VHH binders against 2-(3-amino-3-carboxypropyl)histidine synthase (dph2). Designs and how they scored, part 8

Target 1, 340 residues: 2-(3-amino-3-carboxypropyl)histidine synthase (dph2), of Methanocaldococcus jannaschii (q57907)
Amino acid sequence: MLFKTIFYQKLQKKVTTLFNLETERVIREIENLNKNNPKVIFQAPEGLKLKVEKEIEKIKQYFKQKNINIEIYLWGNTCFGACDLIDNHVKNLNVDLIIHYGHEKLSYANPEIKTLFIPAYHIFNKDEEEKILNDIKNFIEKHKSGGKKVAIATTIQYKKLLKDFNPSIILGCRGEVKEGDVILFVGTGRFHPLMIAYKYQKEVFIYNPLSKCFDKISEEEINKFIKKRILAISKLLLNKPKKVGVVLSTKKGQCRKRVFDEIIKLLEENDVNYLPILVDNISPDILFYDVDCYIIVACPRIVLDDYILYKKPIYTPEEFKLFLKNSFKYKFDEIKEDDF

## First folded at step 1 (VHH)

Design o8 (framework vhh_ozoralizumab_d1)
Fold by ESMFold2-Fast, scan of step 1:
Structure o8 (fold): chain B 340 residues (1-340), chain A 120 residues (1-120)
Amino acid sequence: as target 1 above (340 residues)
Amino acid sequence: EVQLVESGGGLVQPGGSLRLSCAASGFTFSNYDMYWVRQAPGKGLEWVSEISSSGSYTKYPDSVKGRFTISRDNAKNTLYLQMNSLRPEDTAVYYCATEYSYGYEWFDSRGQGTLVTVSS
């Protein structure tokens, strides 16, 4: 026990990271397999892969010291989120455990291979934590004095810090916020606060925990984003597609089969020819078919963030429905439990 | 493949200037807010500037406000940090960062960073 404690202390001193990768918990779960030759796969989102590479080296060294012959693999493809389950892709490798970084387990995405979810919470020192919590408390108090209830929204990496505020956790592909008169988004980036401002038609303020600064989403910013997507949809009216590709991810947590079936039905009802395409990972280099455009039934951020990388136009299911209805009332595509 | 490559660091005397660059590839750069973050020897990570996807909005902490200017060229997929009136306490490794991720909205720098040393 003492040896184990000293070893963990040495590992922690060597690692300067923004994120808590819970090295001790990962090691404990591998030890709990009670095997002399455990097989473990590590998967992580793009931004954590290099840190997870270092994590793998630390863990290999730990088990070498224990005379345990661990077999480790890093999953080389992009992780889309907590819904990116690789069970069916790796069953032939006789894997004992998957370590899934950057997310918490989703209730509707159940792995068949034992999977440990590591949220990778952001690490703040005590002074930073106190300042952030006080800034947020002061914001809430000011609005409460004005008779307004504040709803807190954040991303997974700040969930632990904000637990006492009962925050709504925003995923890259889903933005549901608890009821309030005003929303405070705690995090970085402008996509999620813009989406929830549009969706709920409420004032959205931003608190950036890295800069300790407040900001607000403007109506002008929302209008510019929405108009850009409406223009992309309007191009379908000018150049009506004769044949569309409908792309569905086969990954268990991304296989939105109900949404896919709804789109197919709508295409048939409107006499639009289509090619159903099943893929594991969606990238520009695999979409080379003889179609006019693609409807992406997967994570909506693929369309909204990466559309310019694709040779042909790509749309979310909600965007394509707007075209079929000849409607200009924009709606964000969101992954929901009932999509599967 | 998402990549961020920082450059432009070096040795300067107090009061000097440096311009850092960050070359981005593998994602739609114009859709993402960008950040400069630094880590001084033996200290934690410190945010030093942010810029919105369009470049219309920028923010700085008091420690660098009025001395540092963040900018971007979306046509060239490049982020810049102009650093003026440099001080010994600005000595750090500087990293370029973005929120690019499917379902994980924040991640740290993917590059090795660029070292800035302010010393005579």
Scores: ipSAE 0.011, ipTM 0.457, lowest interface PAE 9.0, mean pLDDT 81

Design o9 (framework vhh_ozoralizumab_d1)
Fold by ESMFold2-Fast, scan of step 1:
Structure o9 (fold): chain B 340 residues (1-340), chain A 122 residues (1-122)
Amino acid sequence: as target 1 above (340 residues)
Amino acid sequence: EVQLVESGGGLVQPGGSLRLSCAASGFTFSSYYMYWVRQAPGKGLEWVSEISSGGSYTKYPDSVKGRFTISRDNAKNTLYLQMNSLRPEDTAVYYCAKEGHYDSSGYYLDYRGQGTLVTVSS
């Protein structure tokens, strides 16, 4: 007990880390396996991999001192979300535990190998925290004075910082925002707030906690995106596809088999030939088939963010349904529990 | 696969200027927002600039606004940071960073370079 306390005190004393990797919780979960030779895989998004490498070294040293022969692996491939479960890839290694950094467990993506999800919350000093919270409170008060309720949305890394605001946690493939007249996304980059803006078809304000600056996604930007996607759908009406590729991701968090089956049925009912394609990761270089376009049954962000990178047109299931219905009321696609 | 190689750092006197460069490879540079972030000794990571994929939109925190300018050359897959009127508090390791695309955890440093040290001292 005292040894563990001293170990964590030494870690904290060396801490200029930006993220809470919950080293103590990770060690506790490994100890709870009650094995002399536990086998553990560490999985992390690219931005955390080098930090996790240092964590692995610390954890190896801890267990070596306890005469426990821990076998540790770092998962070398990219990890984008909680949907990147590696159970089937590592079945031959007899793994006891997977440590999955940067994400929370998804209700519809259940691992077969015991998995610990570490959110990796961003660490702020007290002055930074006070500044960020005051900036957000001032934004809320300003809009409340105008009779408008503010809904806060964020990504997992800022959840703990924003706990008192009851934030909606946004994933790249899914985002439900609680009721409000105004949406403030707190986080870095534009990918997540763009998804919210496109989904709700309304202005989204952005606060970046690292730069401490405000921004927004305007109605003009949203309308430009919708017009572009409607134009892509309209091209299908002008030149009806004879054969389409229907791509289904095999990732547990993206294997939307019910949606895939629905699309296949619709294609058959409309006498459109198709090629069903199973892939783990979807990228431009693997889509070289003799088809007129692709329907991507996976994370909708693949279509919406990356369609320019693909040689042939790609569509979300919702977009292709708009074509079949001859409808121009744009609907944003997202992953839901009942999609599987 | 993805590589970001920073250069241009060094020792400079207060009030001086430096231009940092970041050579990008292994991804479609013109499709991604790019960032400069820094870490001063004993401090956390600070976001100092961002630039849109086409270069039309830039953002800066008050600490560097008016002194730093981010730019990019998509034909050369290169990101730049022009730093003017440098102060001792600008001393840090500067990193070129790429935002992840679809289904990212929200971490803006999905890919980060090795960094380049900037020391502002007389």
Scores: ipSAE 0.059, ipTM 0.520, lowest interface PAE 6.1, mean pLDDT 81

Design p1 (framework vhh_podentamig1)
Fold by ESMFold2-Fast, scan of step 1:
Structure p1 (fold): chain B 340 residues (1-340), chain A 117 residues (1-117)
Amino acid sequence: as target 1 above (340 residues)
Amino acid sequence: EVQLVESGGGLVQPGRSLTLSCAASGFTFSDYAYGWYRQAPGKQRELVAAIYSGGTLYADSVKGRFTISRDNAKNSIYLQMNSLRPEDTALYYCAADYWEGDEYDYWGQGTQVTVSS
C-alpha cells in the first residue's frame, strides 16, 4: 500500500500541478471566528501537505501582522478522502476550526467541530483550459451528430472547470451519473470509470485533462476485473468459512454501522461464526486474527485495490452477500447516506 | 502468476553504457504502466523512469542520460543507461502498476548495477 502511494506521488511530482487553496476564503473564515487567539487545524492529503505547509506560513504571517495570536496545527496522519474527519481525535484541544483540503463535505459525514472544506480545484492556464473545454465540446458534438447524448462525470478537482457541462461529481466511493447514452469521465485513474461502465452498462470514455488524451474502458478490462472478484468469492464455496472477521472502520465517513449490523444478522441467519473488529485505519499488519477471511465494512477500495497484500482473503459486504445468496451478479460496494 | 524478471545488470566503468531489461508474464502486458526504481545502500528507493500510455517520465538525476522504452510484442521494458556515474550504483527494480497507480503493483527481484573503476 505504502509503496503504491510512493510510486504515484513520485510520478505526480514530475508534473507541475497547481491547486486553488482559496487562501482568502480560509483567512475570512478564521476572521469570522472573531477571536484574538483562534485555534485552527489544517488537514490535507499527502499530495497537498507540502503546499498546505506553505499556506500555513502565509496565514500565520497575515494574522501576525493583524496582532492576532493564531494557534495552527497541521494534522500529521494520512487523509484519504472526505471520510477522514478528525474532530473526535482533537476534542480535548478546544479547536475552533478545521480546514479540510482536497474534498467536499459528504452529506452522511457531519463534523462536530466547525470544518471548512476546500476542494483544491486544479488550476490550468488559459491555453490549457481552452484546449480542454474544446476537446470536450468536440467529443460531445461528435456523439450528438451520431444521435447519442453524452453525460459528463468528474472528480471534485475539475468541478469548477467543467461547470457548464453540468457534470456528475464522483465523491468517495459513490459513482452516480446523470442520464446519457454515453459517459465521458474527465479525470485521472481507471477505477471510477470502470465501476461506472459496469454499473450503468454503457460505453465510458476517459479524458485525462493533464495529458489532454482520450481513452476508453474496454469490455475486456471490465470482464477481467469482475472475473477476478468472482473467483475470490467462489473460493468461499470451495472452502466455506467457519469464522469470519467483520471489520468496521471508526472513521465518521466510513462507519457504516447499518451495513455492519446487516452483515452480522446475515451471518447469524446462515450459522457463520464471526469476530467483530473495530479499527481506525485498515492495513495487512493489523489483521492477524484466527479467522478464515475478513469482511471489510469501510472504504471498498481497500478490498478492490489491495486484496493481494493481505495474508487472508478480504471481501466487501456486497461480495460476501453474493456468496450467501449463491448469486453471480457482481455489485460494487458503494458508500451511501443510509449506510450509517 | 504475475512475474517481473530483471536482467542486464553488472559492473561497468564510469562514462559507459548499460541496458537493463524487464520481462513480464502472467498478465496482459499492455494494461500496465511500468517503472524503473533503484535503491542504493542506506538510501530510500527512488523512481528513475516510468512509461505509461501518455508518455515517459524521468528523475532529474537521470534526465537526458537514461531512456525507458517498451516492446509490447516481447512483453518487455528496457532502461538504456548512458554516461553512467558512480552515483548510479544501486539495485534496480522493475515495477508494473495497473490503472496508473490506482491498483496493486508488482515488483521484480532487482538487478545490481555497480559503476566503478
Scores: ipSAE 0.000, ipTM 0.155, lowest interface PAE 15.3, mean pLDDT 80

Design p10 (framework vhh_podentamig1)
Fold by ESMFold2-Fast, scan of step 1:
Order: structure tokens, then C-alpha cells, then sequence
Structure p10 (fold): chain B 340 residues (1-340), chain A 120 residues (1-120)
């Protein structure tokens, strides 16, 4: 279980989780700018920020020794994925390079400021790597002997390790998995495996490469998660909204204007008054308007992870559509190329 | 906003007891695992005790003396410290870890800390 992974790793003082932050490649790209005063922004998801802080110290020291006056900034706001591009926010700083950790570039999200994407692949020693690969091979063979094909799903940090298994790479709120009878999710956390279990209606097993233990997504935890969101949608039926705030992120990789336009049209067709709101960074403090609830046209994780932080109810576009259709067949909101 | 607020620290004599409390707000309490860490001057922050729906774990240095518990109705975590020793002197931090975070070996939220001093 996750309990053993998180707590046992810390208590046993095992080697800290290491990510390949590609320090030499980052330094090389900064040097290739051919400037005596380069301006560089470092952007990372929450779980990598403290590790990236240490990288910044190393890089500053390196350039100080080279007598290059580097100006480094750490991007302080939340980063949900490769779709979270900040170049519009930092135009006034005359930035030369953005280092974006934890993700690979998305084809539909092109930055205006030169951006280096560092996937932050997890580093394992040879013994750990061999153990992990053998555990996964044994799992596959066991299910194959039972007549079932195993599809492998993982997140970007394990892509390199699992390359020979042809894995499906799960991105934030979007999970597409290749054909299989059973899915093995390799990674930490339960959101992605829960989402794909619900989406594909297949058994999802979890292999945690840190603890080297197997687990399974239970029907109970899927039902618990779905019931929380269905309850939130049901509140709209009990107290029908008179006015709704429709929030659109202006970030290039999140500015889902087509989805926004579709929601506006549906609200107009159903005679629901609305306030369109443009934001870059969504937080509880900025949602203080005279509306009954908000529809968040941005990263769905804002709604699914953080809804309890907001004073008024917030919904994904898909959740609000369920209310309008008087339907409770839950559907996860996923960012698609045609959303923009 | 997510907030963890520790309380209950203070000056206490060796062999006595002290209870620390951590009040959590701004998130779904049941979706997180919780731990107590401590940091003495010049030392790294170390895990003392942890609690989840699956059970409790303790560092060897405190096992049998400290007890971690949670009150889901109050969104609170407690650390009962018995038979305190001078080496237990440290700043104590409450931490919460999101079960659904893919970077899941790190705690996501930290309190400001509460000082515990064990001295005669």
C-alpha cells in the first residue's frame, strides 16, 4: 500500500528519490545563448520545486566561476503540466530561456520564448532497475498464462525505464492507454490509475517502483471518488444556479477557447446568466464574484484536486454538462488538441 | 488555501509528557497522509511518526514513547510525547502528503513548526 511506500522510505532513510534533471544539458543550453548576462526562468511541478531549487544553486555557482552574470528566477506558481506555458506572463523580463521540468513538449502548445523541456526521468541504480523490470516481466507472464494481455501505463518520469514495454504515457488529466485486457500502472499516486480504471472499465493494478510493491485500484475507491463529484453536481439540481462564472485560462496550453465557446452557447440555450472571466492563475481569492458557482475551463485537476479550497462550488465543463442534461453518468474532463 | 498549524510546544523537564496538535484546513482531510517531523539546530529534518488509514509508523528513537493519532471530525493530528529526553529538543513540523500526487515520496504541505525544549 501507499502507506508503506511513503512512510517506510522516509523511516528507513533509503536513498532519496532521484530525478535526472540533466544539469549538464541545462548548462549547455544556457551557454549556447552566447550572452554575458543571460536571463533564465526555472519552472517545475510542486514535487520537483525543492529539487530544482538545489539545481539553481549549482547552476548559479557554475556561471559565477565562468564570470557570467546569470539572472535566474524560479517560477513560483503551480505548474500542472507541459500545457502550463508562462511566456506571456514574463514578456516584460526579457527572458532568454525557460527551463520546464517534469514534462515533454506538447505538439499543440508552442512557447514564444525558447523553452527547454526536461522530463526529469527517475534515476534507479542497476540493481533496482533489474528488480523493477523483472517484477513487471513476471506480472506480464503470470497474466499471459491466464490468457490476458497486459497494457502498461506510466507517467513521463518512468518512460525511459519502461521503453521496452511500449508504455502508454499518462498526462495530467488525459489518459489514453493502448489495447489490453488488464492495465498495469507503473508509478506513484492514485489519481491516474483511478481515472484510467473508471475510463476503460478494466482491472488496473499498480506497481510502485519506489516500494517495489503491487497494489490494485478497488471498486470502493472509484465509487468514493465518483460519488463526491456526483454529490457536487446534485447540489446544482437542489439549488439551481441563476448566474454562473465561466473561467478561461489564458495560458497557451490551457486556453481551451472552443470548450469555453461551447459552454457559453449551452448556457445561452438554457437561459442561464453568466459572467465570462479570464485568468492566468486560478485561486480561491480571485473567485469572489456575484455568481452561484464557477465552470473552470482550464486544467481539470484544479477542480478535481482543489474544489474544497473554494468558497463557492467549482465544476469542470463535463460536470456542468451532466447537470444540464440531467445525467449522472460521470465523465472526466480531458484536454484535447481540438479544445483550442 | 492549504494550512497546517501546530500548537502545544514548550519547555518541559526530562521524563515529562507533552502533546502536540496540528490543525489542518483548506483540503479534504481524508485524501492525505500525515506525519510529524522534527529538526534540531544544524541537523536535517527527520520523520518522527506518520499516520494514514492503513496504520501508524514510528522512528526507532521514539517507538514506545510517542503516539500519533488523528481526529477526522476535527481535521486534526496529534503527537503524544511521553518520557521526554533532552535529545528530543527540536522544532516539530506537521506535514501532509497527497495520496493522488504522482511525485508521491515527498510531503506536499508543511506547518510553520512548534518548538519543543526538554531541559532541566
Amino acid sequence: as target 1 above (340 residues)
Amino acid sequence: EVQLVESGGGLVQPGRSLTLSCAASGFIFSDYEYGWYRQAPGKQRELVAAISSGGTLYADSVKGRFTISRDNAKNSIYLQMNSLRPEDTALYYCAAHDLYEPWGDEYDYWGQGTQVTVSS
Scores: ipSAE 0.000, ipTM 0.271, lowest interface PAE 12.0, mean pLDDT 81

Design p11 (framework vhh_podentamig1)
Fold by ESMFold2-Fast, scan of step 1:
Structure p11 (fold): chain B 340 residues (1-340), chain A 121 residues (1-121)
Amino acid sequence: as target 1 above (340 residues)
Amino acid sequence: EVQLVESGGGLVQPGRSLTLSCAASGFTFSDYDYGWYRQAPGKQRELVAAIYSSGTLYADSVKGRFTISRDNAKNSIYLQMNSLRPEDTALYYCARDFHEYSDSGYDLDYWGQGTQVTVSS
């Protein structure tokens, strides 16, 4: 019984203190609007939504006590990254401030509505922090003794914890890592470390800060993933498309107009008929056109994570370029500043 | 359609074993982390076990008795339950975590319908 009680106490504490939502900073930013009826939207990824719901209740109570009639909305759709800006979707609500959780501002994605980016750094107790940092230091030292430099890569929620290691922050739409002989990815999930392993052709180790366990990306995992995408591209070689839908997201952080224009030019040069399609949010339900396949000029993860949800084949611009150039060297599509 | 479908539950006597399976469809399985939750009558859902790329987490009440595993090739996760006790009686759910926040092992989406496990003599 004692062990179960301790476990549940730790679970409750972890749930309530897992992420730093910077409540005081959020309140200060709302107060700085200097309005009696401020309108604020809270936007968060799925894993933070329930925690943000509790934040909304706290903030409502705070402003009610100050006799300020705050109008708060929670953005109901998911948020995949800092590039997922909702400005155009909420213009009619005359919103004063957007609170964007789980991300930092991107230099190329400038919101028109004032937006506060809250990284939502993971909170670890002192013992956990010491264990994690010691595990990572030991890993670095062992490789340094072998003459190898370790580059640290992680996601935004661990940036603060790992600050002294100068980590590269990986996003779903981009994976840039500082140079090293070996890469240690600190986090969960296998897509980011797999992409990095392929892109840099380096050994990638994984350290999970929750389980405190090490793992490694295998060559078999990389080959399996790449072969699946090459097979999808090969279908275009076997059955050349007569007409292609070219889909451009109008979201500010995803409206890669230069990439869109480049792919249109390539289609014209190769005598491939096409339908240009503008959408704000890409989903299977809106892609009902009489085309053989779609090229998605938006967040690459839409293609790589969700392609099986779509009735017709979907490709990234880079994947479709491989088909047009009759090239089999796979390249991940990544959002770059010059894409816009 | 995004689905998580649990199976393998049933009626067993104390001290026996059961293996629960969760089959995933309609999304890319390999980039997500998963957990098993359970809910006994009149109680809140509680986390039983979670699996990340190769790391695992267990509730103290099941540690050493239960084993969580995954098979990315079959888009499935499993819960091997040994030395079952009457207190393990519950509806068991598998849940998918969001890939950007797969580290939040206690804030998982509940996509499965559940599978009933009853441990009784």
Scores: ipSAE 0.006, ipTM 0.274, lowest interface PAE 10.3, mean pLDDT 79

Design p2 (framework vhh_podentamig1)
Fold by ESMFold2-Fast, scan of step 1:
Structure p2 (fold): chain B 340 residues (1-340), chain A 116 residues (1-116)
Amino acid sequence: as target 1 above (340 residues)
Amino acid sequence: EVQLVESGGGLVQPGRSLTLSCAASGSTFSDYDYGWYRQAPGKQRELVAAITSGSTLYADSVKGRFTISRDNAKNSIYLQMNSLRPEDTALYYCAKVPYEDYDEYWGQGTQVTVSS
């Protein structure tokens, strides 16, 4: 992850994408604290940190003009999602408000410190918006003419743009899609649409709002991904691990203690020795223990996106269960409310 | 959106050099960062070299021996491999480096075999 972290930091300097950071709403919420010396922390994912730095400057200037002595901090560590709640890390600073950019609040991740979630919707100009909406409407009409209902899925950044289509909002750790005969995923990347295609066993098309191009998840692509993960799991059958590291994230929205306990019980039932490891952030440089592999009880994307960066094999809890039960019906690990 | 095709692999003796090429199609090539990955028999894929608009990054195992470069005018990425070792034997892939969203543009790869 250190290598990947440096890489993402370099990419941020190239990106000039515009996001709606809702400056007026942030200011209003700070004013609503009714304090002459409010203490506020700003938290943002890597791609928004430089934009949020400029927001902090604007907000400081605003409150200085109002003779309010605001104390502002920028959270310096990585933020991967709405599940990255920092309230326990900052209790001793007596913070009044956390501004959390890039996500909406998750029902299973309740902060103890008052937190304002700012989705940071992608801003498109009128011509771009018109083209995107027309491309999507044309796609829907084409399939409707063929007797098929299209369900729209997207990520938080495009929710506002697509509001009239009643989209399902896909979280990095969970993909729930409303009923449809085919699914159109609006966004970038291939993980979410591939997961959805496998999960729902339906055709998934992709519309990239940045390139304005359509694509499709192929059966070949799904099979290639699933087979690759099954092969990684099947290697455990040839060389049964003697000792496994079971890594649990302490982040409130990722501390899936019930899933961790289930895995520990299964390891004990199968006479597999284990090392329980508590971490805040999971990265390759901290996984240096004398174990044969790791089971990551945290965000599943750490395994699925980043496994190539790790020196030793890493698995999701669902993947390791497949090995223990000698089952090859692949299931994506998804964070659920009852995991905690 | 970007299609990547690797070439230049082959059988070479230890100590020799080989240049891999990756040709991309697509109008947005220059907007992305790219890397060379390799997968040895029975191993997971590993990133060996990466190139952004302003810098290059290398895995410790190849640093000083491999050089990654790009030609935006030709929509191409190159990996110059010097002082090849048997341990460099692998299928080599070029791919778009992930940023915010996971995005994998894997070609079929090009096989590099280093043996006498």
Scores: ipSAE 0.000, ipTM 0.198, lowest interface PAE 11.4, mean pLDDT 78

Design p3 (framework vhh_podentamig1)
Fold by ESMFold2-Fast, scan of step 1:
Structure p3 (fold): chain B 340 residues (1-340), chain A 117 residues (1-117)
Amino acid sequence: as target 1 above (340 residues)
Amino acid sequence: EVQLVESGGGLVQPGRSLTLSCAASGFTFSSYDYGWYRQAPGKQRELVAAIYSDSTLYADSVKGRFTISRDNAKNSIYLQMNSLRPEDTALYYCAAEGDYYLEFDYWGQGTQVTVSS
């Protein structure tokens, strides 16, 4: 956690990056509590925290003018996704409402405290919006002329912009794409489109709405990523682990206890010693135990994005199962409703 | 902490070449996507080139003339600019891009490139 906190301390935003924080909707939901002293927690991913800090100040000022004594807290810890539910951590504060920015509610992650999810949709000016939509329509029509159906995939921040295209919303922890012959991923970064290309074994094109440029995931790029992870798994064959740490996140949306129990059972069946470790937040600084490697039962992006930060090898449950079962068909770990 | 520091800018004559360097310091260099952006006075910032592992993306205005590369061992990104034109005159920024919930966007201070006789 310390490692992550230091790394993310100096945040800068893209000049064109604006988010719809739905301030009026947030205010309305707080007013709907019908309390003179409502207690509200604001939760946001690191990239939105500074913007949400400004929102908190505006909301405080609004309710001060209404003679309502609002008590507001900003959740200070990292938020990786909609799976980061904090209700069990704040029960003693008698919170009336949690405002969760940057995500939509996940079906497998039901909060016990009333929670309002604000997706924080990316805002584009009219000219940019028209260009993006026309670029995507032209792409779809070109492929339709070639007899191919295009499936659109994107992340939550572009969902509203792309509403008319019926997009599949992709998360690093979970991603499903509707049927299509070709997939167009609309967004930034290459992780999501690479995962989709491998998972569905289809051509994946990328449209970056910030640059307004098209690109494509290559077979070489997929092979490089998969070979790198297979090499990490193969390291277990060369240096068979005598003891592994099995790390389970206690966050309600990440506490995949059924997956944890499955891994423990497989380790016992294969006579591999293990140390079960419960953590709220997973970081390199807390993983200092006398084990050969760790199996991370939490959000899989912790392994796939951050493994280089860790002093010892870390694996997803799916990756470790490949080693135990001598199966070398790579499978991405995804959070599912029956994991809990 | 993550810092991006650009260097290599300067005054250059049309038709010649210039190489920009971006030095990154921090813990996650190999896990991020990197790009070069530029901004001329009175214009909006535009993407020039981006590199995702070994895959590259270029703006139409520079495709075939500019080449982006990375050196993970040195935590550095490079932009080789060939056949420079006066319209390439701008402040050039190095950027690291990430997903808003897991990774964050970082920008350098920029390095000035002026193409004139």
Scores: ipSAE 0.000, ipTM 0.201, lowest interface PAE 15.8, mean pLDDT 79

Design p4 (framework vhh_podentamig1)
Fold by ESMFold2-Fast, scan of step 1:
Structure p4 (fold): chain B 340 residues (1-340), chain A 117 residues (1-117)
Amino acid sequence: as target 1 above (340 residues)
Amino acid sequence: EVQLVESGGGLVQPGRSLTLSCAASGFTFDDYAYGWYRQAPGKQRELVAAISSGDTLYADSVKGRFTISRDNAKNSIYLQMNSLRPEDTALYYCATYDWSGEDYQYWGQGTQVTVSS
């Protein structure tokens, strides 16, 4: 959408942030292809696209001076995570290398086209870095004085900044945190800290490194979220579905075929009719079938963040299993290596 | 605690006006850009208006009829909707973008606007 691009441009004019795009490492990987005409695609999340455009210009100039005719493309569609592997979409272009910004490679999603993952670590000025590290150290010391061990969780962009705290790196739809009495999530957004608070049944604090402010996940916030999902599941008990759409994403990082097969088997065992649906990208406008609800076998955040956008109820595989078991012990659906 | 709370929706007749409000909290209000999105039945969510420091942007379908504004003192964003049409019927969402290099967006819960006789 044109307005989305202009919106990001206006945001970029107001707030200046720096990311380490590892220009020299990118150049080295292209040189290692050992070709006079390498073909390279650059892929980035929306917030990095304009910065990556500048990188493309620098890289083109570098190779021009070396008498190497590099063919560069910028991937024009959105990129939401490391699971957005584009190799199947571009196989006919005979691409030699994909540069994927903003993420680390997922162990369960191997690209067929050589792909370099550039995490794009956030760069803070010296004063900001000192403030952030001191805020976190003070938080840890305060809780240590109360006899509590603090576990640090964060996303890839802050990994380098927080290296001395031995952080747990939260990946996409998974929340695995090292042992601690209290958890401090360093980052933006509330989904991951809320999921972690529920999963580990521990206090989760949030430190936003951009605003340099502390916040906390409340029990009320957790209960409100869980209650909403339990009510959605309980509606299935009152009005048992006669036909269910089972949607499987074909993206390598989301094509959880084992989970899909497990759900199909459970539906057959419970005499529930179903329609298996294969999609690349899941969106509300493509789910218009004659079914009572959908089970989404893909990234759980499609259900948990966006369920209100859909005309018919949508559920994670774990949520639908709770209905079949007549259980109200809520469990978050998480993508695991053995799901594929 | 980053939160966006919308209000002001309702049922209106064609040709009338509504004002939607969005109260923002939990972050430095004036460092962010804000937008109003809408989702009509059977359609994807679309951006209808956006505002940053000094700049505004409108979708062609609403240009000249809708006005987005912000009140930094009240940490609020507004959407003034004039000359409403049946095709403006949708759930309206307030949103902001964080600048972290991820395609992360904070959303409000939405407010329903129905334009019908």
Scores: ipSAE 0.000, ipTM 0.225, lowest interface PAE 15.2, mean pLDDT 80

